# Designs tried in a protein design chat: VH-VL binders against o04291r164to392. Part 44

Target 1, 229 residues: o04291r164to392
Amino acid sequence: DANNPAGLLSIAEEALAEFLSKATGTAVDWVQMIGMKPGPDSIGIVAISRNCSGIAARACGLVSLEPMKVAEILKDRPSWLRDCRSVDTLSVIPAGNGGTIELIYTQMYAPTTLAAARDFWTLRYSTCLEDGSYVVCERSLTSATGGPTGPPSSNFVRAEMKPSGFLIRPCDGGGSILHIVDHVDLDAWSVPEVMRPLYESSKILAQKMTVAALRHVRQIAQETSGEVQ
Short names: E, the ipSAE of ESMFold2; O, the ipSAE of ESMFold2 at other seeds; V2, 0.75 times the mean of E and O plus 0.25 times the DockQ between their complexes.

## First folded at step 15 (VH-VL; framework fv_ragifilimab)

Design v1 (at its last look DockQ between E and O 0.70; V2 from the best seeds 0.78)
Fold by ESMFold2, look of step 15:
Structure v1 (fold): chain C 229 residues (1-229), chain A 120 residues (1-120), chain B 113 residues (1-113)
Amino acid sequence: as target 1 above (229 residues)
Amino acid sequence: QVQLVQSGAEVKKPGASVKVSCKGSGYTFTDYYMYWVRQAPGQGLEWIGYINPYSGGTTYNQKFKDRATMTVDKSISTAYMELSRLRSDDTAVYYCARSGSYKAHYMDVWGQGTLVTVSS
Amino acid sequence: DIVMTQSPDSLAVSLGERATINCKSSQSVLYSSNNKNYLTWYQQKPGQPPKLLIYWASTRESGVPDRFSGSGSGTDFTLTISSLQAEDVAVYHCQQYYNLPLTFGQGTKLEIK
C-alpha cells in the first residue's frame, strides 16, 4: 500500500517531522563549524554533526528573497551543487493537503576517478506550514520505507539520504530565514581506506553542499537587487 | 542489436497460472527497467508492473498486485511474469518492454508478445 | 488514476494528406517545476508490438521519420503525420508517465482512405 498516494504521504509526513527536529532542534548533536562566525557580511551559522548515523550539516542564514523563490532555486540542485550530475523527477503525486510529492533520481559525480559515483532514489515533499513557512524535505526510498522501486544503477553506488531539506520562514518586511539540513550516508565502507574521509566528513559535506546552497541563494538575491528585471 | 524474445503462446484453464519469460540481448540487462504490459484482443494496453533487474525490486499496478509476480534471473538476462488465478478476461497478449531511459517510465524496446488464452 | 482518452477511435486519411490524432488526459501531465509533459506516443502495426515514436510530448525518437510530430501541453495532445505513407497504417497509443499507475489511451486506428 506504500505505492499508493496515502502511503507516500505517510512517508512524506514522517520525513517532514524528522527533518524539522534536525533543522530547529537537537535531533543531531550539532557542533558549530570553525570559521563561520556571525557578522554583517557572514554567510550565516553552519554546524556539523558529531557521533550520528551517517554525516550531517546544517546552515541557517538570511536571504533577501521570498520563500517560494528560495525553494524554486534550491530545488534546482544542478544549478548550485557542483557534484550533482543530474536530477530527474520520475513521478509527481499531488498531496491532498496542497503539497507535492516527487519521486526523484539523482546522480552525482565522484570526487575522484578511483571510486564509483553515488546516486540517490528519493521522495521529495514540498508544502506550506500553518505559520506561513515553506518546507522542502527529502529522504531516500528503500525496501524498508516502501514506495516504488528506483532505477537500476550498476555504475553507481546507491547512497542514502536521511530526512533532509529546507525550511524557509518569511521575515517581517521581506526576505526569508533559511534553514538547511543535509544528512546522508554515502556508503564510505565501499571505497578504499585512503578515500574514506571524502565520504565520512561532515565538514566536507558542509563545504560542498550545505554552505554551497546558502551561498548560491544569497548570490542570486544580491544579483536580483542590483539589476533591472 | 537490442532485442527482447518472449516465450511461446499458452492455453490455460480458469484457475490456473501462467509464467511468461522475456530474454534480453544486445544490451546490459541490469541497466534498464523491465515493464510488463498486456493487450486484450481488440483492446488497449494495460500496464501490469515493472521490475528493477539489478536489485530485483518490483512495483505493481494495484489491479494485479495480488495475482502477478515479476522476477528476474540475471545470470541468463531473463525476466519473468507469473499471473495466477486466471480467468477468461485475462486472455491477452502479454508484452515485456525495456525502459527508454532510466529517467522516465516510457518504453523503447518491446518483446514480440506472448498470447495467453484462458478458456473453460 | 489518470485516464487517457483518444479521439477519434478510427480515421481514414488519403495518402500524402495530413492525419491528426488527439489524446486528452483526465489530469495535467505537465510538471511546472521542470516544464515537461510526461506523455509518449507509440505506433502499433497489426500483429506487432508497439513502437516508440515520441516522448516528452514532442521529442521524436531516433530513427522516426520527421513527418511524425507531437504537440500540446497539460491535458491536450496531438500526434500529427504531415504526409501519410502506406507504412503508417497502424493503431496509435498515447501513454502518460506522470504518475503510477502508467496508463494508455484506448488507441486510434489509422487507415488509408
Scores: ipSAE 0.801, ipTM 0.915, lowest interface PAE 1.1, mean pLDDT 91
Fold by ESMFold2 at other seeds, look of step 15:
Structure v1 (fold): chain C 229 residues (1-229), chain A 120 residues (1-120), chain B 113 residues (1-113)
Amino acid sequence: as target 1 above (229 residues)
Amino acid sequence: QVQLVQSGAEVKKPGASVKVSCKGSGYTFTDYYMYWVRQAPGQGLEWIGYINPYSGGTTYNQKFKDRATMTVDKSISTAYMELSRLRSDDTAVYYCARSGSYKAHYMDVWGQGTLVTVSS
Amino acid sequence: DIVMTQSPDSLAVSLGERATINCKSSQSVLYSSNNKNYLTWYQQKPGQPPKLLIYWASTRESGVPDRFSGSGSGTDFTLTISSLQAEDVAVYHCQQYYNLPLTFGQGTKLEIK
């Protein structure tokens, strides 16, 4: 009996609303990524941000797995995100609507010794929507949002995750439509200029995170369907 | 060699405030959460709050939110907890404790404790 | 708040015999997604601060003798001392860290009979 989790639930519900407006709407100025067009053999539709705070990427594709299985795979960030060093859940709060709130500390590897690795202190909210869709959304907790204080970051640059996540809609006949949004501020100003594109490019974000996640889930789906051969 | 050394015992009147100090040594002070926990005579342990000594950010048990103030002075590797508007039932030993892991809220090194007695 | 309840409040056990201390939480402290029990045991000898014994319900802290073991899952947890030694006279506390506020059991006083 955590007393008064209402503040965390309010943060979670606002993050969900903001994430959904990005995933299926125009809350971010989305530009289709060059060379990433829909087609019979493509992974899906990929877009990157223009003229927004931070950097963002979005993808939408079909996956031959049920929504909860997709969510299970994608929650395990180290299994698919190459640069993810660790994900640790420090607190778990049941939401009043059957969903779950996690307070999560994530550490990333740095691509170079010239800049400090990034870490994240986030709230992750998982729930099932009324239409049968499953959602996992996540955002940084800061002094501005409220909520419990995260771990010391003396060896990391604390990056900001803006409302991001996965929307997984069931399809007739099985499988899912997967929407992914990654929206981050990696504090690019804290790195030398020669490295800065790694931290400011929506295209690099899309390749390293957003597209990687979609490819990973699709590969697992194909491997499990071909497993019987 | 990791040590937390707390300030000495205090005797206070109801309505007063007390400020307990906790000096860390043998480790990098700003790399670990610092917790405050109290133990009334003959009773169990009660969590007051924790502080991130790198940022100064705090998280309090709701019971103490309006009366407790946690701070740090990074330059001398020292944490402080101040409890205001003291009552007789605030008589307890007050402990500081360091986090055992960045992954979880358990404590691996504790200070020796500071007895705070509140009596008229 | 998650309430932690220990039993018994006190016990006396003969030197060399097994001691068993129980801790129950008012709700599960097992997170199924990572399969971890967010539970810790501390030893508090007379006149001393608590000392970490076991975390994640069953993982022994470095330097803790093998006679101490933790078990259980979900809401029911046990601290076992397989062969009681004189230096084990203490109060033992469980603590959950599944969510805030952090909460402790009331303590179990262990004595030699």
Scores: ipSAE 0.807, ipTM 0.915, lowest interface PAE 1.1, mean pLDDT 90
ESMFold2 (binder alone), look of step 15: mean pLDDT 94; pTM 0.956

Design v2 (at its last look DockQ between E and O 0.93; V2 from the best seeds 0.86)
Fold by ESMFold2 at other seeds, look of step 15:
Structure v2 (fold): chain C 229 residues (1-229), chain A 120 residues (1-120), chain B 113 residues (1-113)
Amino acid sequence: as target 1 above (229 residues)
Amino acid sequence: QVQLVQSGAEVKKPGASVKVSCKGSGYTFTDYYMYWVRQAPGQGLEWIGYINPYSGGTTYNQKFKDRATMTVDKSISTAYMELSRLRSDDTAVYYCARSGSKKAHYMDVWGQGTLVTVSS
Amino acid sequence: DIVMTQSPDSLAVSLGERATINCKSSQSVLYSSNNKNYLTWYQQKPGQPPKLLIYWASTRESGVPDRFSGSGSGTDFTLTISSLQAEDVAVYHCQQYYNLPLTFGQGTKLEIK
């Protein structure tokens, strides 16, 4: 049913609304991470979830790149996410408003031999807002959401991505304000207790994904501008 | 070798149902999508849907969603497609096909086909 | 839905000569973000199921003779048989997998002249 473009757009628009409420609002009970260093290479503001479903992390920082360039970089997950084995787009649906919907299969490396590697089956929605901001949001497709069925996960644990993504706002002086939300359920209960912190810690999620993404785009911005630090 | 073997030809009356089977061998059945495609005599190929044999999840071409039902029995590595409320224009060869990749919707191994004839 | 249109509907070519079959999609099946064309070619001999020849528009499946090649991008694609052999008599189908529903061209029948 939901392989209809209108049905997929409905899922995409709901994911966008949920993502924005997390990125700029209080839909998640956010706790700022203490210990971020001040200085020229300050990465920005980082927060982690408290007592939410799954685990979540949020970051906000300045980057010296235009919004669409930031989005282009961050969509290429294998280039910056160390544990990402592959990202493959199985279907591409024009949204009719200039936006794009992708159906994406992502495989992750396992950080330990004691737990199976995770994979994801997601819808990713990219669009430009009226004020010139660019948004890329993503969420898992499941039997509950509808949508096309994803590939077999016989060699993986199918993890869930709750509405997550990047909001990239243009700055008057050039560059962008980047908001990142990662919100996932890695099925920590399928992992032995000894290894569960790798799968249920919002702090580890922030370090491995959210901060890594912001650091990566800032590094590219510095290389593009010729900065040596 | 990877092989898909389908059930034999069927003759049905309008309004009846048909259930075609497709047994996979030579590979891990639950690791690949299974597709169903039909071909009316002298006509092109038409996609009916696909099933994830690991989860049982299905995706149908909208044209068939109200009449087609795809299932699997993992214990015997067999996929099924049932088409109900048959009409004369459902006369076709019905194929099962396996995905060539988890990362794209193209088909690398096809069953031999099952002729379904719907006539008065 | 993405409509796939093949031309010609039938073609007769002498043994050893070049055969070309065209496939046109109603919208681009090239995704700019990954630079891939979501197109495949199948060969279907009389009384047989389709057989995969080429995927991603130009990648030859293992075991397919070198005389088969795929080319094109976006909306216009070509299957070329550089030196036709007797066993190449078949119907050839293109298929897009850019989006659902998966759709096929109507087929091109290739015969010996």
Scores: ipSAE 0.845, ipTM 0.930, lowest interface PAE 0.8, mean pLDDT 91
Fold by ESMFold2, look of step 17:
Structure v2 (fold): chain C 229 residues (1-229), chain A 120 residues (1-120), chain B 113 residues (1-113)
Amino acid sequence: as target 1 above (229 residues)
Amino acid sequence: QVQLVQSGAEVKKPGASVKVSCKGSGYTFTDYYMYWVRQAPGQGLEWIGYINPYSGGTTYNQKFKDRATMTVDKSISTAYMELSRLRSDDTAVYYCARSGSKKAHYMDVWGQGTLVTVSS
Amino acid sequence: DIVMTQSPDSLAVSLGERATINCKSSQSVLYSSNNKNYLTWYQQKPGQPPKLLIYWASTRESGVPDRFSGSGSGTDFTLTISSLQAEDVAVYHCQQYYNLPLTFGQGTKLEIK
C-alpha cells in the first residue's frame, strides 16, 4: 500500500533510480548549451532537453563545500529560487538507513498576471550512497503514484515534477561535484498561446532554476572560504 | 462566522452503515482540507482520515481504510463520512474539522459532533 | 505510529495558580531542516468539540489568552496556564502532525481545587 512507510519508500527508490539515469546517463536527450564551457571561471556544464516529455535541464559543477552542506543549502528552495513563494514540509518519514522522506507543498510565483501560478505536491527523498555521495531526489505524488493526497490547488495550477534532484559527490581533498536535474511539466496547455513558450522552454528552466541553484551554492562556498562578502 | 454543522445523532445495529454529513459555511469550502476524527466515550481523539474537497482525493488512517468512505459535494459545501460494518466499539462522537493551514495538518474549526451509537 | 502520552491524567489546581500539563511523543516531532515542532494543543470543554490553542508547539492561536503558553521540543512538551481561571476547566489534548496517522494524547482533565 502506497500510503504507508513501505509504499512511500518504494516510490522514493524508483524516483532515485530515474533521477540517477538522467543525471549521469542518457535517459533524456541532452543538448549542451552554447556558451557554457568548462574553465576556471565557468559555473559548470549545462544541458537542456530535446524531444522529451515536459522540459528538463541539468548542470554539473564543482563546489568547495562538503556534500551534506550543499544538500542543506539546496533543500531550502526559497533561499535561491526567485520564483519560489513557499516550501512547506507536511510530513516526515524516516528511512531506516538515515535517509529521510518528506511530503512537500511548494507554491511558485507566476511570471505574468495572464496565467495562474503553479504549485507542486511532491515526495522528496534524501539519502547517502555507498560511495559517500549524497542524493536529494524529488517527484510529484499523483493519483497514479499513490501516496497521501496533497493540499487543495484552488488558486494554482498543479504542475508535475518528474524525477529530479541533486547528486553530490565528494572530491578527494575536499569539496564536491554537484549534478542537478530539473524535469517538470508546467501544464503549458493551461496558458494563453502567447505565453506558452515561457512554460515549454528548457532554456528558460535552465536559466531560472538549474543554473541559479549552481550559482547560489558556489557563491556560498566562496563566502565560506574567506572571500570578502 | 466560519461554521461546520453536522447531521444529527444516529442509532445503529452491528453490521449496519452510517453516513455523517458536515456542511461548511463562512469560508471557501474547497480551499481547505477536511478531517474526520472520532471520540469514543471516556477516550481520546482518533483520526479517521482527510479529504481534499477541491480534487476529491482522500487519505485514510489504515485502521479505517476498508470501512470508511469520505466524499464531498462541492455544490452544497458538504462533506460526508460513511462507516460500514459497524460494531459496538464504533460507538463515538464523530467530528469533522477544517485545516488551519494548507501547510500543516492541524485543525482550527470543528463541527459540533455527531453521536453514533451501535447497539443490538 | 507516533504515540502521544500525556501526564497527569487529571489534576486539580487552585484559581490563580499555575497549571502544567505534559505531553511526550514516542519519537521526535522536531524536524531539523525547518526547526519546527509538529505539535498542537487543544482545549475541550464538556459536551463541546476541541478548540485550537497552540500550534507549532509554542504559537498561540488568535484570540487565545496569553496565560496559555506552550514549550518543549523533540519528544517532551508542556502546556502551561500561568494563572488558572474558572473558564479553563476542560480536557486538554496534544496532537502530533509530524507524520501519518495523525495521533492525539489521551487527554488531561483540569479541575479547580
Scores: ipSAE 0.840, ipTM 0.927, lowest interface PAE 0.7, mean pLDDT 91
ESMFold2, look of step 15: ipSAE 0.836; ipTM 0.926
ESMFold2 (binder alone), look of step 15: mean pLDDT 94; pTM 0.959
ESMFold2, look of step 16: ipSAE 0.824; ipTM 0.921
ESMFold2 (binder alone), look of step 16: mean pLDDT 94; pTM 0.959
ESMFold2 at other seeds, look of step 16: ipSAE 0.831; ipTM 0.925
ESMFold2 (binder alone), look of step 17: mean pLDDT 94; pTM 0.958
ESMFold2 at other seeds, look of step 17: ipSAE 0.822; ipTM 0.922

Design v3 (at its last read DockQ between E and O 0.91; V2 from the best seeds 0.87)
Fold by ESMFold2 at other seeds, last read:
Structure v3 (fold): chain C 229 residues (1-229), chain A 120 residues (1-120), chain B 113 residues (1-113)
Amino acid sequence: as target 1 above (229 residues)
Amino acid sequence: QVQLVQSGAEVKKPGASVKVSCKGSGYTFTDYYMYWVRQAPGQGLEWIGYINPYSGGTTYNQKFKDRATMTVDKSISTAYMELSRLRSDDTAVYYCARSGSMKAHYMDVWGQGTLVTVSS
Amino acid sequence: DIVMTQSPDSLAVSLGERATINCKSSQSVLYSSNNKNYLTWYQQKPGQPPKLLIYWASTRESGVPDRFSGSGSGTDFTLTISSLQAEDVAVYHCQQYYNLPLTFGQGTKLEIK
């Protein structure tokens, strides 16, 4: 039964495993974006999906903040995701070993007046790995996954988040290596044909969400000088 | 004004089923969660479950999962809760209630209640 | 399950005096990430359904008189009626919505002394 704590933990652990295989492996066919090579002034390495279900983007970069601080900043999506209208936690379930499961309702602004805004009903799992890394992973709850039913979406198009999130590894000299994966299905077929590229492009996803998150946390790190070398 | 009007009192024998209705008016029925809560005489409140009237999706208190069935007919803005295999300790007032927010599980408008008496 | 325990089970208070009702949860209903307490108070007058008074522990619902206030955090919460009126005779319930199942306190019956 996926509506009890053990069932929710099972969903969370499967999402974590799938997220990690995307973040550090080849579960998605990744294509590196041009001009995103490592360098002194680069934000990091950015890749987009090819031939996968939905659209996906991945980024990896250095951040001069401790892992828990990075997680705290990135969990507050309205502070960095321009199109995020709201993030509301409806339920909080403690997981074993200090992890936390949240059931989250997210509303987005629409990028155009010609299509309905998207919303998401998700499970977000935060936990510390044995190597000191911190992970925040998230996926939609649907009738197929199980779990508590989400709020009415009569004024939104319910979009799907496939296992996505942040892997935040501590560095020897301080600071963190941040891996980000965003993987979504925005239901592009529900919008007029002229607008579909906004909803089907991994490149647009990377620009608006994945890169935006990395830029935001790096900017805060610079403003908070002295927390990492 | 937002209003929830429930069906009338029922008297049932052990082993029977009861179906309570709850008609919403004064708001967009499919925009809010609907909850079912019961109160045995002289006792506290007990949550049975909630339904998303837009999708029909349900979430039950595990105590009731195998006996309770919540449904909606959105064409007439009406929610239903059916409780089967009734026992004498199912005697209670059954309330429907609407969510106060799509962002939290608290209830801002309640129906008048439906007394279900189970006796033989 | 989060158990909600109210105290006292019953109390009598003179008109115009302050009434205090306590609610304790078996685990914290404060979520540190959003700094919100997932707690409501309902008033249930004789023969009537519950009525929402307070949500998020301290936010008064529209139309609720300002003599009603909620306070507390984490596991310990208080409903205060600053100057009791005759129409305040009711059973008061707290409810947590931190996680499922949704659970209520057993209720506190408030009477005029």
Scores: ipSAE 0.863, ipTM 0.938, lowest interface PAE 0.8, mean pLDDT 91
Fold by ESMFold2, fold request of step 18:
Structure v3 (fold): chain C 229 residues (1-229), chain A 120 residues (1-120), chain B 113 residues (1-113)
Amino acid sequence: as target 1 above (229 residues)
Amino acid sequence: QVQLVQSGAEVKKPGASVKVSCKGSGYTFTDYYMYWVRQAPGQGLEWIGYINPYSGGTTYNQKFKDRATMTVDKSISTAYMELSRLRSDDTAVYYCARSGSMKAHYMDVWGQGTLVTVSS
Amino acid sequence: DIVMTQSPDSLAVSLGERATINCKSSQSVLYSSNNKNYLTWYQQKPGQPPKLLIYWASTRESGVPDRFSGSGSGTDFTLTISSLQAEDVAVYHCQQYYNLPLTFGQGTKLEIK
């Protein structure tokens, strides 16, 4: 049953598999973003979706922090996601393998007065892989997936997060390789026509969310390594 | 003033069903979870389930899943809980309660309770 | 399921004295990621529904007198009434909301000695 720990773990494992196929594979038809060049001074490699349901963005970059520290920073969405109003964990379920399942309610600020703010009801699964990588993946819970019913969204438009998250691989010699996937459906048809591009653009998603996350972690890493006393 | 007013006491035979109503006033009914909790005589509190009055989505305690049905009529700000195949050990006071927050499962306002007695 | 166990089942305390009620969970209800204890205390007077006193283990609900306080963390929690008043005669319940199903302690009956 999807409302018990075994059912929630099944949803979590499926989300993990889908996330990994997007992060390191071709489950989404990725197009490299113009102006994002590889190199020591670049933030990393950024791609956006074409021909997929919803909108998606992916980034990959180096961070001079250990995987668990990167995960800790990125789980605190209000600290780096400008439009994030709040993140609240309503339930915590141990996965039995050292991993953790959270049921999370997230509220976003509206970017304009012409459109209602979005919120999300999600399952977030955090676990270590056998190769020492750490994964934080997340997806919406809906009537179709099962799981506990989320809070009322009478003052928000309930958006959908498709399997998304962070894959954080340890590097030889320290630091991490960070893979980020954001894949959402923001319900663009619920906004005025003039505003729809903001809710349908993978490029805007990449700029506001995917790149912002990678930049934030890299900034913290550089501030930590650059201090002298 | 936030208030939850429940339907009156009921006496039922084993095998019957009961439907308890809970009318909310003084707040926006669809902004908060609604919970159902029961208390058998001399016993503690037992959670039955909760409903999202905006969407109608429900989540049940597995103990009650096959017998309890929670619904909402948004037009009159009223929640309902129906319990079927009643047994004598279903004799209890049944409460509705509103969430204190959309961000946590604790209850800040409770109805007065509805006594359901199941006997021959 | 998280089992909530209260102690004692009942107690009698003199007016003006301190009353202490304990609640223990079968597993931790502290989430390290947000450092919050998912625990609530309710007061239930005879013939009345429960009334919210304290949430997040130690936060008083608006309108609850300062003599009520909550403390503890993880698996062990305490409700304290610093100076018992006559109107405090009730059954007190703890509840966890760390995960589903939501579960309550069996209740602690508080009387005036």
Scores: ipSAE 0.847, ipTM 0.932, lowest interface PAE 0.9, mean pLDDT 91
ESMFold2, look of step 15: ipSAE 0.833; ipTM 0.927
ESMFold2 (binder alone), look of step 15: mean pLDDT 94; pTM 0.957
ESMFold2 at other seeds, look of step 15: ipSAE 0.845; ipTM 0.931
ESMFold2, look of step 16: ipSAE 0.844; ipTM 0.931
ESMFold2 (binder alone), look of step 16: mean pLDDT 94; pTM 0.955
ESMFold2 at other seeds, look of step 16: ipSAE 0.843; ipTM 0.929
ESMFold2, look of step 17: ipSAE 0.826; ipTM 0.924
ESMFold2 (binder alone), look of step 17: mean pLDDT 94; pTM 0.957
ESMFold2 at other seeds, look of step 17: ipSAE 0.832; ipTM 0.927
ESMFold2, fold request of step 18: ipSAE 0.834, 0.846; ipTM 0.925, 0.930
ESMFold2 (binder alone), fold request of step 18: mean pLDDT 94, 94, 94; pTM 0.958, 0.958, 0.957
ESMFold2 at other seeds, fold request of step 18: ipSAE 0.833, 0.852, 0.846; ipTM 0.925, 0.934, 0.932
ESMFold2, last read: ipSAE 0.845, 0.846, 0.819; ipTM 0.930, 0.931, 0.921
ESMFold2 (binder alone), last read: mean pLDDT 94, 94, 94; pTM 0.957, 0.958, 0.958
ESMFold2 at other seeds, last read: ipSAE 0.848, 0.853; ipTM 0.931, 0.934

